VH-VL binders against Uncharacterized protein ycf23 (ycf23). Designs and how they scored, part 38

Target 1, 265 residues: Uncharacterized protein ycf23 (ycf23), of Porphyra purpurea (Red seaweed) (Ulva purpurea) (p51373)
Amino acid sequence: MTISSKISSDFDKQSALKVITGLNNFNIPQIKQMALASEIAKVTYLDIVADTDIIKEVESVSKIPICVSAVKSKELLKCQKTGVNILEIGNYDCFYEQGRLFHSEEIKLISKETRNLLPHATLCVTLPHILKIEEQVKLASDLQRIGIDMIQTEGKSTSISKTDHLSGMIQKSASTFSSTYTVSSKIRLPIISASGISSLTSPIAFLYGASGIGIGSNIRRLQDIGSMVIYIYEVQAAISSNHNIQQNINHSIQSSKISHQLIPY
Short names: E, the ipSAE of ESMFold2; O, the ipSAE of OpenDDE; V2, 0.75 times the mean of E and O plus 0.25 times the DockQ between their complexes.

## First folded at step 18 (VH-VL; framework fv_ecleralimab)

Design aa2 (from y2 with light chain V96L; at its last look DockQ between E and O 0.74; V2 from the best seeds 0.00; counts 0 for: pae E 5.6 > 2)
Fold by ESMFold2, look of step 18:
Structure aa2 (fold): chain C 265 residues (1-265), chain A 122 residues (1-122), chain B 107 residues (1-107)
Amino acid sequence: as target 1 above (265 residues)
Amino acid sequence: EVQLVESGGGLVKPGGSLRLSCAASGFTFSEAWMYWVRQAPGKGLEWVGHIKSKEDGGTTDYAAPVKGRFTISRDDSKNTLYLQMNSLKTEDTAVYYCATYDELGYFAMDVWGQGTLVTVSS
Amino acid sequence: SYELTQPLSVSVALGQTARITCSGDNIGSYNVQWYQQKPGQAPVLVIYYDSDRPSGIPERFSGSNSGNTATLTISRAQAGDEADYYCQVWDSDTYLVFGGGTKLTVL
């Protein structure tokens, strides 16, 4: 029911950035590259598949805070027993291609169960883009009542158009930004915008009420740690220049509420 | 001890109606989703439908073969689940179970009644 | 409409290991339950969430789930294990989905 002190400062500043390796990514060399790049660039946290061996491998090269993602509560519990206390139900991308869909009631049941098993862990839940916006808002509200700590939005777009125009990037990411705007106006949880976000599009997420963003495929495509670090610095620069823009938007999240959601003292 | 007890089964002619009851005890009925599962003679288990707790909206869902003919309801003051079956067909002949989860997890049906037999025959 | 497929029957010699499969697309992304049913009785949960045993179920019963196949394993099969076995998942669109059942015969 509280946000881990390892990450809360960046959420309080509405500047959190996570790197997402993918829920069904078991490529240890690539994950370790992403972890090292994330630590060098001081990314808020790294989001990896719920696998205890992969957790150990990441910890062998990095002190970056680790979040694990799964769609089954027992996989999250197994990983929490190794000391990981930032957990996510979500990152459904690998399932959409395979025809496996997650709807509101399944997600709520997984979330209730996970909170019951892990009453003190930091829990994030992704809202599936397959849900209509009204249902996403209802689900987010229900998750807040269940005691979920953070919400992640997603969109259908997993790439940036080759045209690189802002409108092209917005079109690929429009559903995650629409979800971020609508959900942030209705609930008081920190929101992470994900799917197709880059240095060019990341300011839109924060203008629409995000407290953080997730980057995955855009960094995963890069071939080496140096390129990954440069990409992350570009996103961080966009976040930093975005601060005064954030002061002018009307959104539901207040920085003082995040400090009271830390892991119990 | 957690218990579910079905009743109301019997012989009915095609096109007829029957109402099944499931009496619950030993757990907080009002917080549980309740399920109907049936088993035709010599056949496997088949989900019929379910009803959510009131906290989760109290809504129902039904398997395609029974949708529009069967209605699930609950009375939380009496800890009782109901299945109203209308326009019965011979293929509805089955043992009807009520089932729910308890402490093991929401996706695991660890509590079952003994079943009540419904026979639809001329 | 999500479907689960089980073999119709499995035979095992007394004292040997039986394996009953349950096939479904991406079944590894679901929590798989296994129920034992003896004639004239209600189903009894023997494995839940892929591999966990309810209290009172012998350790001879174990389960696994990955990819497109879940498996119920019964080690040191006993005459009392002779029953029908059903796998089950909870799906967002089709809710409780049961396999067709497998009749286990202990020789």
Scores: ipSAE 0.860, ipTM 0.934, lowest interface PAE 0.8, mean pLDDT 89
Fold by OpenDDE, look of step 18:
Structure aa2 (fold): chain C 265 residues (1-265), chain A 122 residues (1-122), chain B 107 residues (1-107)
Amino acid sequence: as target 1 above (265 residues)
Amino acid sequence: EVQLVESGGGLVKPGGSLRLSCAASGFTFSEAWMYWVRQAPGKGLEWVGHIKSKEDGGTTDYAAPVKGRFTISRDDSKNTLYLQMNSLKTEDTAVYYCATYDELGYFAMDVWGQGTLVTVSS
Amino acid sequence: SYELTQPLSVSVALGQTARITCSGDNIGSYNVQWYQQKPGQAPVLVIYYDSDRPSGIPERFSGSNSGNTATLTISRAQAGDEADYYCQVWDSDTYLVFGGGTKLTVL
């Protein structure tokens, strides 16, 4: 139930970087590239689909902590036996376009089940962006009570941004920040802000109360390890440059009530 | 031994009322969600409704066909689940099962009663 | 509401392998349960969470679930396997969702 010292340290420093390969990504060559890039760039941890074969492949090229994502407790249980560092219920992005939605009750039940099966595992749960902000807060509170160790927020689906990618990314990141800010004010768990996060928006996530950020979509579009590493470096540089401005901006954010404006659910 | 035992079924006229009971034993009843599932003669299984545990709020949900007419309740001190059926219709004729999960997980009904027959007929 | 579709009937020769399918959108993202029901009896859970067997269920019973289809496989079919089989998932909107059931006949 304890987060590793390294990951915790990065959370405390608001510098944690999570690379997300995708819940439905079974492209082993690509995953290995991302894993190697993550190793080189020394990211905090890598998120992969809950698959024991993929875990082995990743371990063959990288020693960074591994997070596995799934929507079934039994899949996570299987992976826990391999010694992975974090088990995540979430990263639902791949399901939204397919019409598969995860609601609070189902997530809570999966979480309870997983915690019961794995009382000492590090558990992360993604808050669906399809939920209203009040519902996300309620879910986060319930998950905290259940014994979840960390929360991930996500942005709006990419389906809205098909015609305007840049606008969609900003919108996605905005919703992520709003969720992060609102939820972080109500729970004590570390929050990872994911979806729509880039080198441009990474510092903002931490200003909104994130303990870490998750990046994936932009890395997955890159074709070689070198490019991936450079991209990660850019994100890391952006994070480092903005560590000391959170206190000055928090008041303005709170007073503006931006959370209510950015999530029009 | 974990078991559920339904009772209270019988013949009732349309518009009538009937209350079913489900006696639970062998597990911590108060911590379990309890479900009612029915099966019309020659038909498949149909969810009727459920009641959550007190820990999860003790709230109830119902299938559309029975909503407003049926009420599910529980007495944890008696390890008993109830189904109050009002304004009964002929299409409510079915074997009514109580069911729950025990040790296998929240999503599988591994404990079933033997059912009680409710016949709604003039 | 979420729906599960099963074939009305499946026939299998004694000693052969029967396969009963359960179709649903993204059913692979659900935990699928299978229930066996013999005439005049309550349903009995034979497979849970896609492929796990409750205690007392023979190894001849197996399950798989991926994509849009879950499958119950009954190897070395016995006369006693003749029954109705129901697939089931738990959905956040409708909770217990059952397939229409499949009548398995052992020839």
Scores: ipSAE 0.882, ipTM 0.937, lowest interface PAE 0.6, mean pLDDT 93
ESMFold2 (binder alone), look of step 18: mean pLDDT 94; pTM 0.955
ESMFold2, look of step 19: ipSAE 0.134; ipTM 0.667
ESMFold2 (binder alone), look of step 19: mean pLDDT 94; pTM 0.954
OpenDDE, look of step 19: ipSAE 0.786; ipTM 0.886

Design aa3 (from y2 with heavy chain M109F, light chain V96L; at its last look DockQ between E and O 0.68; V2 from the best seeds 0.81)
Fold by ESMFold2, look of step 18:
Structure aa3 (fold): chain C 265 residues (1-265), chain A 122 residues (1-122), chain B 107 residues (1-107)
Amino acid sequence: as target 1 above (265 residues)
Amino acid sequence: EVQLVESGGGLVKPGGSLRLSCAASGFTFSEAWMYWVRQAPGKGLEWVGHIKSKEDGGTTDYAAPVKGRFTISRDDSKNTLYLQMNSLKTEDTAVYYCATYDELGYFAFDVWGQGTLVTVSS
Amino acid sequence: SYELTQPLSVSVALGQTARITCSGDNIGSYNVQWYQQKPGQAPVLVIYYDSDRPSGIPERFSGSNSGNTATLTISRAQAGDEADYYCQVWDSDTYLVFGGGTKLTVL
């Protein structure tokens, strides 16, 4: 497994949190605000567009670990040469609105090529929500065989009305959680749940088998670093509460004489 | 020395059949996806279909104009790609190329045969 | 199905710079290839992945790709550059997609 030591601890604790600025986001001031808020809140890492100028701008104000996202292996290679070693094929959201779709075979070819070019980088691949769940599972299995390090899920909305933002957010989070649950039951890779996740719903991702979550749009709408930090703290508190509950259950099981006889087959 | 050589082209009547071969050398044929591309006289390049490697499922895909009439197959023991063309039409008249990628990338088709001419005429 | 559009012809004076465009929706999200084809010959890859050159292709061939347009640029055009030029992408639904081709004439 070639998961970067900069992020592996949070994934090992099943508490990783990624802030996603967006694949089509070139707003330097906003990206810098998100980077500073992420560093203050001690977010696991920041996910930005694969652009070497934007990497330099973020590094000028923050030491937050950086992940870059693209849909072309050449752009990821350019960014890796500047020293970033956490790379993603995915975050397709902006392409769906433009009518550009990605299906399994194209993603597998891009992923094989990227792994060949970058055999030691940390590589994450997003499963497109346009794929049926069984196709997402097959793609995830194929990506595991290719040597991808992590999988990201995303959600979809069937709402036609754009003014029904709450319904769309609920559908996105339910969709990504369904993908997380099904994929995590079939593959061994760490899974990041993304799309429509809030502080209230973030524990569901981890219960369904995620090792981390991605948040972005709710942070991007905030106008100042302080508000961003507060939002991130709320999400982190939800994650920590779930982690503490799991530890209390595990400690109780290990200290019980009954646990020796009730181990699942 | 990566090389592709097509053969089997010729004159055939409408409704007839023809089988093209593409002999490959200089690369691991069994791991490559193989493509058929055609060019009608005075016209542009047109994808006909392709076959995946066995590792990737060995399945085929076809362009709409040839779907159901053309069949792509491969024999990895002979490093040979085939195109079986049935129910031929005059609009199938073209130079047929086999093509693939090598080490530049999976989307970069740098390996082409010389082409074989298929003429469909009464 | 995904489509690519090229001008039918482009003319350039000997020694000048030619630019051949390839238009497609969101073509900037694809890896764009360019092929040169001379009469009676197979296509030859001259640019791949938007801007990279295979070995043996002179540096006066260059490429760019952004938004909805990819461009092949041939600096210091020579008589030997007179050929048909095709752009190409690989698409999830249409697979190999070629532009209609552009005849470059060197005057």
Scores: ipSAE 0.857, ipTM 0.931, lowest interface PAE 0.8, mean pLDDT 90
Fold by OpenDDE, look of step 18:
Structure aa3 (fold): chain C 265 residues (1-265), chain A 122 residues (1-122), chain B 107 residues (1-107)
Amino acid sequence: as target 1 above (265 residues)
Amino acid sequence: EVQLVESGGGLVKPGGSLRLSCAASGFTFSEAWMYWVRQAPGKGLEWVGHIKSKEDGGTTDYAAPVKGRFTISRDDSKNTLYLQMNSLKTEDTAVYYCATYDELGYFAFDVWGQGTLVTVSS
Amino acid sequence: SYELTQPLSVSVALGQTARITCSGDNIGSYNVQWYQQKPGQAPVLVIYYDSDRPSGIPERFSGSNSGNTATLTISRAQAGDEADYYCQVWDSDTYLVFGGGTKLTVL
């Protein structure tokens, strides 16, 4: 029901950063790397699949607030009992390529069910990009009425994920911003802009009404913790909109005592 | 006790009409989506249609085979669900069940009526 | 439209374990329900949300759901378990979707 003070503060400052490990990511070593990187970089919170074993693994390496994502209320309920900070219905990216689509009615029902089961939990719901903008706005409004605490927007891609880093990423970010802008004008809930977000586009999301941003695909492609941390630093520097980005990144690296060669895994 | 009781089934000629009723008790009927499901003799379960709660707009949806011929309505003051069946066909012959969810969630139907048989025959 | 596929029939010896499958694309992302229906009776919910049991349903009944297959497992099969079993999901486009049903015979 109530967003934690730290997360809320980051929302208010339009500086919230969410690291998304993936709804279908069960790679524990990778998730732990991302968790540790997130801890080091002091991101706002980490999003992982709704799995109690994975939650434990993450908690073993990081004290960062945890968001779990699922498409079933039952899975979220199970995870809520572990004390996670945010429960999210969404992050549907993995389903689109498989032809599984979530429409407004199903999302509403899952949301209502989840809220009924968890009246005091912090709930986030992702708006599917497959919906028209008008449909997204309507869904967001309905979700607000249901009692959802925050909304996430996502981008759309017309190409296979292999090209998403360039043309696909731009397309995703564009649609994400459009959704963010339109939805933020109609609802009062904080909005997290996700999908297609990079250091280049991060500042833009906030200009379009985002309370926070989510990064996932690019960080998941990195092979070591050091690279992940540096990537996050780049995004954070962009968010801060400082004129000397490189200096900020270097300072952050020095402050954190991060060294690529000294990171054990 | 939560229960649904269907009535109104019977024998009807092709092209005829029939209205089924489903009396609900033991739960807040007005807040529940209500469903009609039918089962032809020796066949499986088939969704017929549903009506949403008033809170959710009170709209209806129908399976393709019955669309345009069947109408679902509800009277919340009477805790009653209706299925108006017009232009009946022989293939509409089935046991018709009303069903809904109770406390388990929106996707699981733990409340079923006993069913009422509709026979469409010359 | 979304479709669920079940085997037409499954046989199990008395006291043995029966498994009835329900196949559908990404069925693991749906909540799967299982209904038992005996001749002349209305369906009875035996498993909901993949693996949960309604009150009054024996622990012999269990369910799982992942990938493209949901499974109803009936351990220590009894004569009274002989019935038709239907899997079901709720889809935002098709709404109530039922499998074709499986006739379970206890030998």
Scores: ipSAE 0.854, ipTM 0.919, lowest interface PAE 0.7, mean pLDDT 92
ESMFold2 (binder alone), look of step 18: mean pLDDT 95; pTM 0.961

Design aa4 (from y2 with heavy chain L104F; at its last look DockQ between E and O 0.77; V2 from the best seeds 0.82)
Fold by ESMFold2, look of step 18:
Structure aa4 (fold): chain C 265 residues (1-265), chain A 122 residues (1-122), chain B 107 residues (1-107)
Amino acid sequence: as target 1 above (265 residues)
Amino acid sequence: EVQLVESGGGLVKPGGSLRLSCAASGFTFSEAWMYWVRQAPGKGLEWVGHIKSKEDGGTTDYAAPVKGRFTISRDDSKNTLYLQMNSLKTEDTAVYYCATYDEFGYFAMDVWGQGTLVTVSS
Amino acid sequence: SYELTQPLSVSVALGQTARITCSGDNIGSYNVQWYQQKPGQAPVLVIYYDSDRPSGIPERFSGSNSGNTATLTISRAQAGDEADYYCQVWDSDTYVVFGGGTKLTVL
């Protein structure tokens, strides 16, 4: 029921960062580059498709903690049997383009099944962005009762086009931040904000109640490990700057003993 | 032993009503989602509807051809699933099965009753 | 609205291998079940979650699922394998979806 000791320190510091390779990514050379870049940059963990061959390939080049993602409990179970104990139901983005949708009841059944099969693993579940915010809150509450350890939020896919637009990135970020803010106000599980997160937008996730963020698509498009490391460092710098601001705000609030009373009339 | 037994089938006129029962034993009925599936003579299997466990809200969903005419309910104290069929049509003639999951996962219906025949005819 | 299609019939000689297909958009993202139904009997689960066998089902029954097609394979077909076979998924919008069924004839 607890977050794996391999990643818990970064979640406790509300500074967790994961790199997401994607559920439709079976490109072993690229995944290994992302694993090496993640280890060099000291990313909290790497999130890969639930595939035992890919796990072996990543482990051959990196000691980064591994999370596996799938939409079928059987694939998660196969991977856990090889020793991976950080598991995710989610990262649905690649299915939305194909018209495959996931709604609350299917996700709850997959989650109950996965928890039954894997009673001691660290489990994270992504809330689909296709659900209205009220439905996302209800699902998150149900997942907490099921015994899920962490929640991930996601943003909309805004275009079939391959071209990244600042507008599209802002829209993805706004969607996941809205979910993060609302869900964090209603439940007590750690929240990971994902989709469209950049160095510019990453501080917002933590202001809205996230314990960590996930980044992926912008890293997958980079050509080499060096570029990936630079991108990750930019995100980490933004996270560190936000924590300095947060600590200054908290210190100022704690050091001020101002009381305000409203008198009714 | 896990068992489901349907009853209440018979001959009815079009426009009539009938209530089917499904008696359950050998598993925790109150925690299970329960399903009705029908099969017209010489035809394939067709999902009719289901009812969630109380823990999951106790709500129902129905296939389009029966929505508004059929009502699924459950009595957890009697381990019994019901299908109330109103405004029956000749195309509702079928063997009606209750089904659920048990051992192999929530998406796998490994427990079926023997079925009860409903004939809607003038 | 999610649909599964199966061939209406498949014939196989005694001792040979039968393959029954189930087609659906992105069926590889679903957990596919297969049921065997003999005349006058209720369906019996023979494959669940694409490829797993319930206890008591012979290992000559196997399954696969990828892309847009799931397949039930029955090796060393026996007379007792003659039955109707249905594939099934659980979908977020349509819930329980069955294929139209395939009559397997063992010659």
Scores: ipSAE 0.808, ipTM 0.911, lowest interface PAE 1.0, mean pLDDT 89
Fold by OpenDDE, look of step 18:
Structure aa4 (fold): chain C 265 residues (1-265), chain A 122 residues (1-122), chain B 107 residues (1-107)
Amino acid sequence: as target 1 above (265 residues)
Amino acid sequence: EVQLVESGGGLVKPGGSLRLSCAASGFTFSEAWMYWVRQAPGKGLEWVGHIKSKEDGGTTDYAAPVKGRFTISRDDSKNTLYLQMNSLKTEDTAVYYCATYDEFGYFAMDVWGQGTLVTVSS
Amino acid sequence: SYELTQPLSVSVALGQTARITCSGDNIGSYNVQWYQQKPGQAPVLVIYYDSDRPSGIPERFSGSNSGNTATLTISRAQAGDEADYYCQVWDSDTYVVFGGGTKLTVL
């Protein structure tokens, strides 16, 4: 129920960095690389699929806080027993490509069930980008009432060609920022902005009201630990360089109604 | 002991109406979502509709075949679930079960009544 | 709408293992329940959340769920296991979804 002091501190400082290995990532060597890179770079916490074997592998190479992601409460329950730090309902990216969609009601039920089973666990829930912004706000509010501890936003996934990858990433970033801004204005929970986040766009998330950011896709494309560490360093440096300007930007964002323009749902 | 008991089934002509009741006991009825499931003779199980708990808004949803004709309601003070069936059709002939979840989360129906038979025939 | 597909019938010899499948797109991402129904009786939950057993259900009953297929396994089949079996999921759009049911015959 209570967020750890270190994670909470990073949230308060708007410097929290989450590395996301992927909900459908069972590549243990890659996960271990990402875990080690995360350890070296001293990220806030690592997100992995809810799998006890993978948890053990990660713990063998890293001591950073662990978040496990799943869409079933029983999977989270199993992992909670291992002592992980955060349980997340979400990171639905892999399901979208397969045509599996999670709507508000199902997420609420999973959340309620999980909270009932784990009254003292730290719970995070991802807001699906497939939901309209009003629906995301409503869901976030409901989740707050359910007793969820933190919210993650995600970007819009588009069916773009490989040549349009950069444009797709920008679009994802734009949508997650819009969601972050709108939702953060309505709830008190810390928000992690994820999907399409890079060193270039990381500072923007915090300007939109994020308590932390999640990075994954770009790290997963890197082939060695050194590259991963350097990438994380770049993101961390970017975050540090853009602190304390949120107040100036928030007004402009609000006046421009950018949230309405960026989310076409 | 947790139990559900359906009543109100019988023979009715096409176009007629019938109201089923489901009496609940042994659990906190007011906190439970309640479901109606039917089974035509020799056929499989079919979801009819459900009503949420008051805490969750008390709203109802229905299967397409019964939407606009059937109404689900509840009286929490009486621990009773209702299914008002109007404009009945022959294809509505079935055993109607009330069901709910109790110990096993929100996605599994672990409590079932014994069902009540509704026969729609000329 | 979300749909679940089951074989119409499965036969098993007494004492052998029966497997009943339930197919659905990404069914592995759903919690799958299995219900047993004997003639003239209400359905009985035998497996919930893919692989968990309610109290009173024999250990011979087990479940698995991954990918596009959920499976109910009945080991050491007994005559009393002869029944119809239904898989079920809860979907955000259609809510309660049942498979078509499988008639298990014990030979």
Scores: ipSAE 0.856, ipTM 0.923, lowest interface PAE 0.6, mean pLDDT 92
ESMFold2 (binder alone), look of step 18: mean pLDDT 94; pTM 0.956

